# Designs tried in a protein design chat: VHH binders against Lysine racemase. Part 3

Target 1, 368 residues: Lysine racemase, of Oenococcus oeni (q04hb7)
Amino acid sequence: EAIHRSTRIEFSKSSLAYNVQYTKQVSGAKTLWLAVKSNAYGHGLLQVSKIARECGVDGLAVSVLDEGIAIRQAGIDDFILILGPIDVKYAPIASKYHFLTTVSSLDWLKSADKILGKEKLSVNLAVDTGMNRIGVRSKKDLKDEIEFLQEHSDHFSYDGIFTHFASSDNPDDHYFQRQKNRWYELIDGLIMPRYVHVMNSGAAMYHSKELPGCNSIARVGTVVYGVEPSEGVLGPIDKLKPVFELKSALTFVKKIPAGEGISYGSKFVTSRDTWIGTLPIGYGDGWLAEYQDFQLLIDGQKCRQVGQIAMDQMMVALPHEYPIGTEVTLIGKSGKYENTLYDLHKHSGVPPWKITVAFSDRLKRMVV

## First folded at step 1 (VHH)

Design f5 (framework vhh_8fcz_2)
Fold by ESMFold2-Fast, scan of step 1:
Structure f5 (fold): chain B 368 residues (1-368), chain A 123 residues (1-123)
Amino acid sequence: as target 1 above (368 residues)
Amino acid sequence: QVQLVESGGGLVQPGGSLRLSCAASGFTFSYYDMNWVRQPPGKGLEWVSGISGSGDYTTYADSVEGRFTIIRDNDKKMVYLQMTSLKTEDTAVYYCARSTFEYSGSYTEFDYEGQGTQVTVSS
């Protein structure tokens, strides 16, 4: 852990809260569950989970059992949904921690029934509305699962049902329309539980009114973390507030003389003396090679990252000498300029959600 | 196997234009800064222009600033040098060069140079 370096992630509690309320208003959802998988999209699992309720979040969605346990062990009693599959042997622990647990097969339920003892598991049924996705693929299989849950109400509570829309943020809505039609076909005439949740960020932002009876819960990540799911194609970028900032500071500043090459993989000969700064961040921290030569922000000025990005360090060209300790904004605002996740996506080809999750646990996460 | 293949050189009159091309293969092209360097008759190597891996930043020697433009196409794995207002002093063998991928050192060397392409500016 390198928490005493100047390099850190800052995320805005007020911006996150704003985005929660904006998402509820646009979608009409009364309930918002925030996806905190993959270290809360890189923002910090526990840091985000600790402030989520204050931001208007009604529940947390995690991908794996261990994430849910970590949240509980931190003293957080918020509603938690486990979206990913769990080994049946852990069904009793999922019940003990009061997790809404996702189930994809009748066989899993039959096995769980034999080991739950006095525990009663809260069950969320996964429905596959596309080919070869996790969950039940036929109305018969779904009906069989529901009947089993009703016949074994001493061990199970039928509390949730959901599907995932893979292309709800695509301007071409053909695939979304097929999944939506399949969803309504599969649930028609079935007993519905209290939690019907199909709206990911794209569905919540662009398709909510097309989901009657299934639009009361938004189960979202990207939009709450301040990223427009279509990056401005389907919805306005400026109605969401940026949440994520990445900052560092100069650890070394050196002048190279005119006529000399720049070290560390570049050989550009300058006609004048050139100032070069060093930053304590590299690809080992998640500043990927694809981000090479991105324009960083120092004291309200654009400064190009130069040379090859090393594992723990990189260099930046400076317009003049700056003191050691001068703040460098890699993502965020400095003076009149702002580097957004969209700017870094355009530069690198790496989409915003992949940018933020790539930052390593070496970086301190701070709530601002 | 790293390969750089230059083309586009030739004889041109003063004030004329030429476009040099460099085809790269055998490495992740977008990760490396690419450069054009030249060797005038009877002189050592002179750096001419550089372009960053993304293509967002370019730099030029004072002698060619405003006359030459370096461009790259990462999808095609090509680097170009568009030369205009050519002078007799631009006569040289032009080489496409990949920057070294090394963290440390006061100065880095080009880890690969192509075969070169001859540019002659004469009446």
Scores: ipSAE 0.000, ipTM 0.119, lowest interface PAE 23.7, mean pLDDT 84

Design f6 (framework vhh_8fcz_2)
Fold by ESMFold2-Fast, scan of step 1:
Structure f6 (fold): chain B 368 residues (1-368), chain A 120 residues (1-120)
Amino acid sequence: as target 1 above (368 residues)
Amino acid sequence: QVQLVESGGGLVQPGGSLRLSCAASGFTFSSYWMNWVRQPPGKGLEWVSGISTGGDSTTYADSVEGRFTIIRDNDKKMVYLQMTSLKTEDTAVYYCAKSLRYFSGSPDYEGQGTQVTVSS
């Protein structure tokens, strides 16, 4: 919302498109659904959704009904899957907007049947193979749901079935193998719908060949946003292109004499006369206290963030005077240097997907 | 500053049990995988077990699978290794180590270690 402020998120359309094609190539999946939950992993819900088809994305996956509605109201007619549970009273609205809607119980279906009227809901059945979040856990319960959908075909279309793998990006695949075996046990002998989707980023990148009959659809987020799901342990970091950049500009520049403290309550004290720049970004924007002392990039130079990060601004030490308006790269490339999300993770202990989703709506999102 | 302090080692007979503890400070504990690694006498460092940030996923080396259990308590900033059915081959100095996601043979930080000797 603060469009006149210099601090902004830029994300690369070409890098996102490259990562889509790379993920399809590695997994062998012909269909890729992009997770755009949590403001498209912080990249901007509508900004990402508007360019997704051009990037080779075949459908969008959202967590909540309101995200799907926002995409439709923006004029986007792409395939949309709602992964999170919906209050049954909203089943007619989900049908009206043509969402593939996730269902976790027979009781939900029975209640929806009574209120759908003229609407026909596209149904995605959730199967719990070990995440213990949503879905049925027994073959009998799954069979009962499928039979109900077949008996009430005037109100329901049985279009999807899925499970979520908790540990598909783990070097020890014991838990993944247990979930995989449970999945095949549960679906054995059942009627399968047109969308069978089990591959999150880790499964798509590392386990696709182990998922025969269930490896044609990749339902991914992290890998398409340019983050290697294991951060280099199972796959190389350099095969993906970074998508996310965070940039700002100096709003104030001043020279501080040796022996003076920088920012209120800070223990940082200048050891020599130092040029200090001010940036219009703070923890209220999502630049967390854990990012204290991170090396920022200005005109191809590494410049340390100094003093305490305030709510709306922070300070950076400069090698010399720069003009007001000089660009500062917090995440991204400047000259020969690059600050990656992995670098910030190593510095802060905050993983890449938590870094990007934490940036507030004050920061404008721009496709580049 | 980052600090890891291991304890709970000692002399135990084959088939016995020990519980190792690691107290962590100086970093956001809940944001890191925690690992146990060991160094047998005259050998290199060997990864033993890892536990995810929330404790919902655990991994083990083949040599200890089914005998060792890794547990964490984020409120107390502790990680534990419950060792059962101990073998002479388990004799080593045991270290806890933090990693960004998964331990790949080179931890970010290691503690001082605690010695485990399995002998008749």
Scores: ipSAE 0.000, ipTM 0.164, lowest interface PAE 20.1, mean pLDDT 86

Design f7 (framework vhh_8fcz_2)
Fold by ESMFold2-Fast, scan of step 1:
Structure f7 (fold): chain B 368 residues (1-368), chain A 120 residues (1-120)
Amino acid sequence: as target 1 above (368 residues)
Amino acid sequence: QVQLVESGGGLVQPGGSLRLSCAASGFTFSKYAMNWVRQPPGKGLEWVSGISGRGGSTTYADSVEGRFTIIRDNDKKMVYLQMTSLKTEDTAVYYCAKYWRSGSSLFDYEGQGTQVTVSS
């Protein structure tokens, strides 16, 4: 962990809270569960989880058991859903930590029933409507699971049921319509639990009115972290507030004569005497090779990253000498300019949800 | 007052080309995605193409990809749909839309449309 370097991720609590409110307003959802998988989309698992309730979040969704345990061990008692299926041997520990636990087969339930002892597991049933990811695919299998849960109420609480929409943020909605129709076909006539949750970011933003009886809960990530899921095609970019900023500071500044190369093996050669700054960030921190030559922001000016991005450092071309310690904004606002995750996507081909999760634990995460 | 005015439609033979135009006013054009959607005779609305507010991202329905190109000119507040290799199946009223949300209320602000007829 390199927390004493100037390079840091800052995320805005007020912008996160605004995006929660906006998502609830657009979707009409009364309940919002925030996905905090992959280190809260790179924002920091515990940092985000600690402020989520204050931001209007009603529960947290994690992908794996260990993420939920880490949140509990940090003293957070909020509602937690485990989205990924867990090994049945961990059913008692999931119950002990009061997780809503995702189950995708009757055999898993039968095995859990034998080992739960005095524990009562809160169960979320996964239904596969076309993702081919997890869950049961037939009404008979779903009915069998529900009947089993009702018959074994001493070991299980039937609390949730969900499906995941693969293409809810795609302007071509044929796949979404097929999954939606399959979902309603599969649940028709079955006993529903208190948590019926099908709305990921795309469904919550673009399809909530098409999901009657299943639109009270939004289980979202991307939109709350300030990224429009369709990048403006299905909804306006300017209605969400950016949450994520990446900042650093110049550690070294030097003037390089015309004709000199920058960095070992660099293809960049100066055509005139040029001021060059050094930043303590490289690909080992998550500033990927695909980001090479991106325009960074320094004191309200655009400055191009030059030469090879090294493991721990990179260079930037400067219009004049700046003092050591001058702040550099890689993602975020500086003066009249803003570098958005959309801008970096356009430059690199790496989509916003992959950009933020790629930043390593070497970077300090700060709530602002 | 938001206004979207489509033009450029007409009668064309299969294999032909047309360029549709949409003039926008009453909102900050560069901050909004623009879309083209169409309604064939006797059928529902079908999304055709979209372009982000800054023009950096474009997307197309499978049925038109490689044949249609969406372009915008933010200084003129215009969005265009360049159509090539037109097929009889492309016959429809074409609408310009501020952004598309299928299955909800039909998109926020659409124009009156422009008719494209592909016939021999």
Scores: ipSAE 0.000, ipTM 0.341, lowest interface PAE 12.7, mean pLDDT 87

Design f8 (framework vhh_8fcz_2)
Fold by ESMFold2-Fast, scan of step 1:
Structure f8 (fold): chain B 368 residues (1-368), chain A 120 residues (1-120)
Amino acid sequence: as target 1 above (368 residues)
Amino acid sequence: QVQLVESGGGLVQPGGSLRLSCAASGFTFSEYGMNWVRQPPGKGLEWVSGISGSGYDTTYADSVEGRFTIIRDNDKKMVYLQMTSLKTEDTAVYYCATDYGLPWESYDYEGQGTQVTVSS
C-alpha cells in the first residue's frame, strides 16, 4: 500500500444513492443489485459494500467467491449473488455464507449434492442466450437442472435464474433482440424461481419495457457508478451524477530552462522557461501510459501532463509557480472545468469501466 | 491515446490454422504501419510481420513467410494475422504494434496480448 500519499480516490455516497434511485425510476425495477466485482469497479469493495444499503441498494453481486467471503468477514450480512463459476468443492462454503450461487451445469449440481450437508445451497441458474460465457443453452438442459433441484430440495433451493445481455447498450440492438427472443423461448413453460434477473445497466436503462415478467430486478454496475452505459448515445449523460474522482497534490515544483527535456526519452522539450510540478502517481497506481499528455486540473486551469509517466510519479506543466501541496484533480471538477471518465476515454481509448477498475490498491479510497 | 487490443489466440494442432485480430484506436489508423510481434515462452520479443498504412506493402520474418498473411481493414481499424501450417515453434504470446507516436521496436508491450499454443 501507498495510502500515506496525497493521491486518492474519492467517491460520492450521495451521487451513488442518486444514481440508484434514478436507475430504479427509469427501469421501473423494484429491486436493485449492485455489481461490486473488481474492487467495486475500482471504487473499493468494502467501502462501497458498507454503504450500499444506505444508498438504496437491495443486494450485492460479485464475480468470485472470495469477494463474497471478504464482504461477510467485514460484518456485512446483505444479500450476495456470486455471478462467476465456483469450484464444486467450495459449495459448502457458499451454502454456509448464504450466497445465491450461480450454477451452469447439471454435473456441477450432481457433484455438489454429494458434499452438501444440513445447510441448503441457494441456486441461481445461468442461461446462455448468446453471450457464450456461462450457462446452459437448451430448454432440455434447463428443465433437467430445475427437476434435479426440485428432487434434491434437502440440499438445494431453486432461488434464481438469469442471463447476461451482450450489447444491451449498443445503438444497434440486433444482438440484444436475438438474446431477448432466445431467453423467452428457453424459459417458456418452465417453473420460475423468486429471482428472475436479466437487466444489466443497458437493459435496465433502455430495454426494461421490452422485458415483461423479467424487469423487477436490475443487476447493474456502470450506471450506478455514474457512467452512462452508451456514453450519451442512447441516454442523457447529465441525468447521472459522477461518483468517481481522482485527486493528488504537487510534491515538487521547479523551473526548467528553455530547450531542456523532461522525463525519460525527452518526449517533451521546453520551448520557453517552464514551471514543472511532480505528482505522486504513476502507472503502478493505474494511471496508464495511454493517458500520456492528458490535461489535468489545477486551480481551475487545464495543465498538461508532460514527459513519460513513471511507475510511481509523473510531471505536469504549470502556467506559473504553485506551492507544494497544491491540489491536482485528474478526474473530477476544478473551478469551471471537469475531467470526466468520458473525456479520459476519448483521450486514451480506454473505456470508463476499464479506467476505474485499473486503479490499484495502492490508492486510498475515501467515501465523501 | 493509442490502444491496441489483440484477440483470436487459442490451442491448435500442428498444421492447423488460426486468425488473430487487433483492434486499434486513438490515432489515424490508415496513416501508420502495423506490426505483429511475438514472445515465445522464456524468450525475447520476435518481429513476425508488418503492413503499411495503405496495405500495399507487407513484410514477413523468414520463419513465417509463405505461411502467415497480414491484412488490414482501415474502415474497421483492424489488423489481422492469418496463420496457416502452424508449427510448435509458433507457440507464443502475440502482440500488435503501431508506428504511431513511437517506433514499433520501442512500443510498450505491457498488455496481455493473445496466446497461441500449437500442440497435439
Scores: ipSAE 0.000, ipTM 0.086, lowest interface PAE 19.5, mean pLDDT 85

Design k1 (framework vhh_8k46_1)
Fold by ESMFold2-Fast, scan of step 1:
Structure k1 (fold): chain B 368 residues (1-368), chain A 123 residues (1-123)
Amino acid sequence: as target 1 above (368 residues)
Amino acid sequence: AVQLQASGGGFVQPGGSLRLSCAASGRTFSSYAMGWFRQAPGKEREFVSAISWSGGSTYYADSVKGRFTISRDNSKNTVYLQMNSLRAEDTATYYCAADSEYGYYDSSEYDYWGQGTQVTVSS
């Protein structure tokens, strides 16, 4: 909505491709499905989806039906998994668009059977092993779903089964081990479909060897977007390439004397004569109040954001006068310095995956 | 904003042990590196120990390495300093600090400071 300004998100196609390759190498997975939910983790749903295949991605995972529809309407015919539950009345649309559709209950399948026409719905069964989010929790309920799919093969194809690990990136793996053991208990002796997928980023990076029979598919997000899931605790951060950059430019520059307040309510007061720059970015764009006082990068120099972050604008203290239009790097590299998502997490308390998702549709997304 | 409250100081004899605690408020604790610094009267503030936001990395001054152990419990918003084999030269006011920048050994990199807890090691 506000794309005709200097503030923009740039994401690196080559870094994303590198991270896909690295994730496949570490996990041993032959197939990688990239999560593009929540506007591709803020990177841009269609921008990411359009280049995903070229980056070595074998399929896309979305959370809601509308994300999948948007990808199809953009002319992308790649494999698409809908991870989140959909209202049964939309089962015919999911069938029409050839989505692998996640199902959490037998009742949903019975209702869908009554409204599905000539085309089959591709079904992915959700198994709840402890995440307590979606899916069946007992072997009997899972067996009942599989039997129903076999008895109604005129309307359904049993193509997928999965669980989600809540704590696969936690150094204390007790909860992961419990979910893993429950997963194998629940599927034991049941007919498996062609897609058995349990590896999120943490499981792919740290636990792949512990998942025999279900470690050929990595269904990942954070690691491909350049974020180490444990932020360096379980795995090295320097083996992944940063993907996400946030850049802007100075719209105004002025010198203010010592003792003057900056921004709404004069919350910040200068201790010395200071050059101040204004940036066209604020909390309405997703630069949250928690990011106040973060050091930004301008022409290879560290410059602290000062005063209250406004809805559409914020100020930065400058070491000297810069021309209007001088580029400001909020996240990314400038000269010898780099502001990482880990640095912003440390500063703000907001973890990397929440940082990138929070940027609004007001910001232009660019593949570089 | 993070508010820090240090406690657990006291008097001990050489060779004794104390456990310091630093309780944080503001619900951003798990996102900060935490450090312990100490200052004796008439001396500069010196680094003692630091722990990363996740607890996966720990750092120690050479003078305390092998005797002190830093740990954190993010569920309790608390960082701890277990001090063993205490010496007279460990006598100081101990401060906990939260770091929003990467600079574990440098006290100037820490944004939020507790009020301190006194440790006296004397016979």
Scores: ipSAE 0.000, ipTM 0.105, lowest interface PAE 23.8, mean pLDDT 85

Design k10 (framework vhh_8k46_1)
Fold by ESMFold2-Fast, scan of step 1:
Structure k10 (fold): chain B 368 residues (1-368), chain A 121 residues (1-121)
Amino acid sequence: as target 1 above (368 residues)
Amino acid sequence: AVQLQASGGGFVQPGGSLRLSCAASGFTFSSYAMGWFRQAPGKEREFVSAISWSGDYTYYADSVKGRFTISRDNSKNTVYLQMNSLRAEDTATYYCAVDLSGYYEDEFDYWGQGTQVTVSS
């Protein structure tokens, strides 16, 4: 970890809270579960989890057991859903930590039944309506799982059922309509548990009214982290508040003569005498090669990143000399300008959700 | 079912231009983003350009910015790549691609037939 550098991720508690309320308003959902998988979309697993309840979040969704355990060990007693499959040998520990645990097959349940002993596992059934990721694909298999859970109520509580909608952020809702119709076909006539949750960010923002009986819970990530799921195609980007900022500060400032190469491989050569700043951030931190030549913000002005991005540092062209320690905004606002995740996506071809999760644990995360 | 037919490649001298086309069928073309990728012999496949379903958003690799232009005609189910100021390093087989999974965090997963572009004197 390299947390003693000036480079840091700042995320706005007030903006996150606003986005939670906006998502609840648009979707009509009474309950919002925030996806905190992949280090809370790069925002910091424990930092986000510690403030989630104050922001109006009603529960946390993680992808793997280890994320849930880390949250519990940090003293957080909030509702936690484990979305990804877990090895059956860990069913007792999932029960011990009171996780709502996702199950994709009857065979997994039969195996868990043999090892739970005195533990009673809270079960969330995964239904595959077309993504081919996880879950049962037939009504018979789903019915068999539900009957098994009811027949083994000493080891299992049937608490949840869900599917994940692909293409819920696509302007042509053909694929979404097919998954939605398949979902209702599969659950028709079956006993439903207390938690029926199908709304990811796109479904919550664009399709909630089409999901009667299944639109009370929004299980969302992208939208709460301030990214419009369709990036402006289906909804306006300006109705959500940006949450994520990436900032650094100049560690060195030098004037270089015309004709001199900058950084490894001399990829950039100055056409005139130029002030150059050095930043303690590189591709080892998650500032990828695809971000080459992005315009950074310093003291309310745009300054181009120049030369090759190194593992731990990079350079920026300056209009004049700045003191060492001058703040540089890579993502966020400076004066009248703002570098958004959408701007970086347009520059690099890397979408917003992949940008934020790519930042390494070397960077400190700060709630602001 | 899904078919992507790339065409328009050929031999061209440095500084020349080519226009690639990708004719798509077997899916609702106007609802999906399209991309262009290329692969030179002995190299990995690399991203070149992408265009949103509406054509309102376009993305380019740094190596082609200002020289290549992606566009689409939804009435003809076709995506285009206009390549100007071609360089020897642009020599590659060019592929068009679509991601029909609909999951916005996934990569392009349906690939068309490649079209060879050779930039040489």
Scores: ipSAE 0.000, ipTM 0.123, lowest interface PAE 16.7, mean pLDDT 85

Design k11 (framework vhh_8k46_1)
Fold by ESMFold2-Fast, scan of step 1:
Structure k11 (fold): chain B 368 residues (1-368), chain A 123 residues (1-123)
Amino acid sequence: as target 1 above (368 residues)
Amino acid sequence: AVQLQASGGGFVQPGGSLRLSCAASGRTFDSYAMGWFRQAPGKEREFVSAISYSGGSTYYADSVKGRFTISRDNSKNTVYLQMNSLRAEDTATYYCAATEYTWESSGTTYDYWGQGTQVTVSS
């Protein structure tokens, strides 16, 4: 809706490609599926999906059916996995669009079998090894699903099986070890499909050597988008290239006398005559209240955001008059300074992936 | 519901190669996991190799790993066993088998068996 403003997200194609190659090297995975769920972690669903193959990505993982449909309707024929379970009534549509579709129960398969008609659905079985989110939890239930898929090959292809590791980026690996041991227990002696995929960003970066037979596919998001999954605790921050930048420009500049209030309720009051700039970004765009008073970057200088963040705009204190149109870097580099997602996390308590995802579709996304 | 016919056996000298074929008749061949088993005179039946219904997963007995390759062509309803670097110990009748259920290395889930094809490795 509001894309005709200076406020924009820029993401680096070359940095994304570098991070893909780095993740493949560290994990040893020959196949990398990029999570593009939640608007590609806020980077832009179609913008990222259009360049993913050129960056060395072998397939896309979405969380919901609508994300996959949007990618197909944009003319993209890449491999697509739907990670979240879908309502059974949409099984024929998932087949029509050639999605690898996640299934969590035998009852879902039995219902799908009745409505697929001439369609043959590519099935990815979800296994719950301790995250308690989706998937079957017992070997019997998993055997029953595989047996059903074998018996109904006219409607189903058993193409994938996976689990989610909840704590693969935690320095305390006790829970990861428990899920890993449960995974191997559950799959022991069962027919395995062509795609066995358990490595999220943490598992790919820190545990790939502990996953023999299950480490050929990395299904990752955070690490490719330039965020170290442990934020430096388990691995170095500087081995990944930052991908995400957020920039704006001054729309108005004025000098405010000492004693004047800024924004709602005059909570911030100037102690001296101060130059104030206005930016066309607010909480309606995803610049959350938790980010109040963050130091923005203007012409290589640190400038504090002042007053309450409004829905569509906010103010910044300036050391002197700047021309209207002067660029403001909220996340990214300006001169010798850089505002990283880690810096904003430290300031706000909001983790990097939640920061990028929270930016609304009001903001223009640009590949650079 | 499926009938299997194995072929391709014969006499070879040590170090030679043979390719066995298992042709399936009937519908839904692509719903079956397939296996190869062998039985030498006076010995128990032994697992050789297995392939998932899609062809995406393959399994081998330690004695044949690196020498034998299993594959399938679902468009032709056929499973193959390429046997290289054959040894006298590989002499046996080779059976192909199909299961509609979860594959297990024990072979106990295989409900459909072909008539064997004899492989003799001898100088």
Scores: ipSAE 0.000, ipTM 0.089, lowest interface PAE 23.9, mean pLDDT 86

Design k12 (framework vhh_8k46_1)
Fold by ESMFold2-Fast, scan of step 1:
Structure k12 (fold): chain B 368 residues (1-368), chain A 121 residues (1-121)
Amino acid sequence: as target 1 above (368 residues)
Amino acid sequence: AVQLQASGGGFVQPGGSLRLSCAASGFTFSYYAMGWFRQAPGKEREFVSAISGSGSDTYYADSVKGRFTISRDNSKNTVYLQMNSLRAEDTATYYCAADHFWTGDSSYDYWGQGTQVTVSS
């Protein structure tokens, strides 16, 4: 991490806690599992995981084994689900760390059975209802997996089953209805485990009442991190509180005469004498080329990012001279203005969840 | 409120039969699997049988396979356990439970009060 720079991500514990309670209220879910994959959607894996329980989170969902191990090694004993497939050779480690482990095939279970020894693995079955990514697609394959788990209860606990709804945040719910119907078709007649979890952010916010028997657990990310899954089309954006802020400070300020090019390639040329500030943030930090010319906030005023975004720094046009060390808000509130993740999406074409995960480990993450 | 009312227990001689019933209310019955569990004096609660929401699939503990039959009537919100060829070791309090279930008893959301079955000469 480059922690001795002014550039930092701040995320609001109180806003995250509010969004947890709001999601539980809207969905009716008694249990909320927070997705902390991809560095907790860029917010910081350990920073988020350390405060999650205090915010009303009942469990954490990670995408890979190493994320779960990192959480355990940090002293966190919360419930952890591994959503992504793991190599069977790591089944004993997953059991040792008490992870609910996602399984997509009978062959994986047969191989795990041979190497678990004294370990007993907590198993979550993945069901593919139309995304064609992970999980089994037929009732027969599900029955075969469940039968194997029941017959090898010395090595396995059948604790979970899930599917992922690809289009639960689409105003046209045709695809969601097809996946929902396929889900109920596939699970009908199966022995069900205690954790039946199908509600991602969109399903929790818009479709919970249509998921009887499968709506007690919300397994969500975007909505808790303060992003309305449809960005206002299906639900109100003002009922969620923003969580994520990105801030920096001017490291250099100078006056550029009219006609000068700014940065390499001279894409921006001054039409008049202009004050230019330099910020210690660039594309190496996750401020992508698509964010070129975004209006940043300085002392309650909009200031355009100018010239090429470099790897470690970029420039901003200033209305007048500011002192070195003046705070710059890239995402968040300054005075009367707020730059939201929705604003940056509209400017760049990059959706909110991709914006936050793109910020590199160079940036310090701070709970505020 | 959710209610599960188990009935049909009693005293029977070895080789006899009993039919247990569990009447459910307060939830969408056809969406829930129903299970029967039993607890004998001095022993842990154990799984006996389960039936899917549609009634298409049934599951039995090895100790009762071929002797017990689980069924359900979704129009009456009732699950049944037909117990034939009863043995002294079947003596227990029988509980009906509603859930999307696991083989252990810790995973069930709703439990009935139980009905006592005693098999003795």
Scores: ipSAE 0.000, ipTM 0.112, lowest interface PAE 22.7, mean pLDDT 86

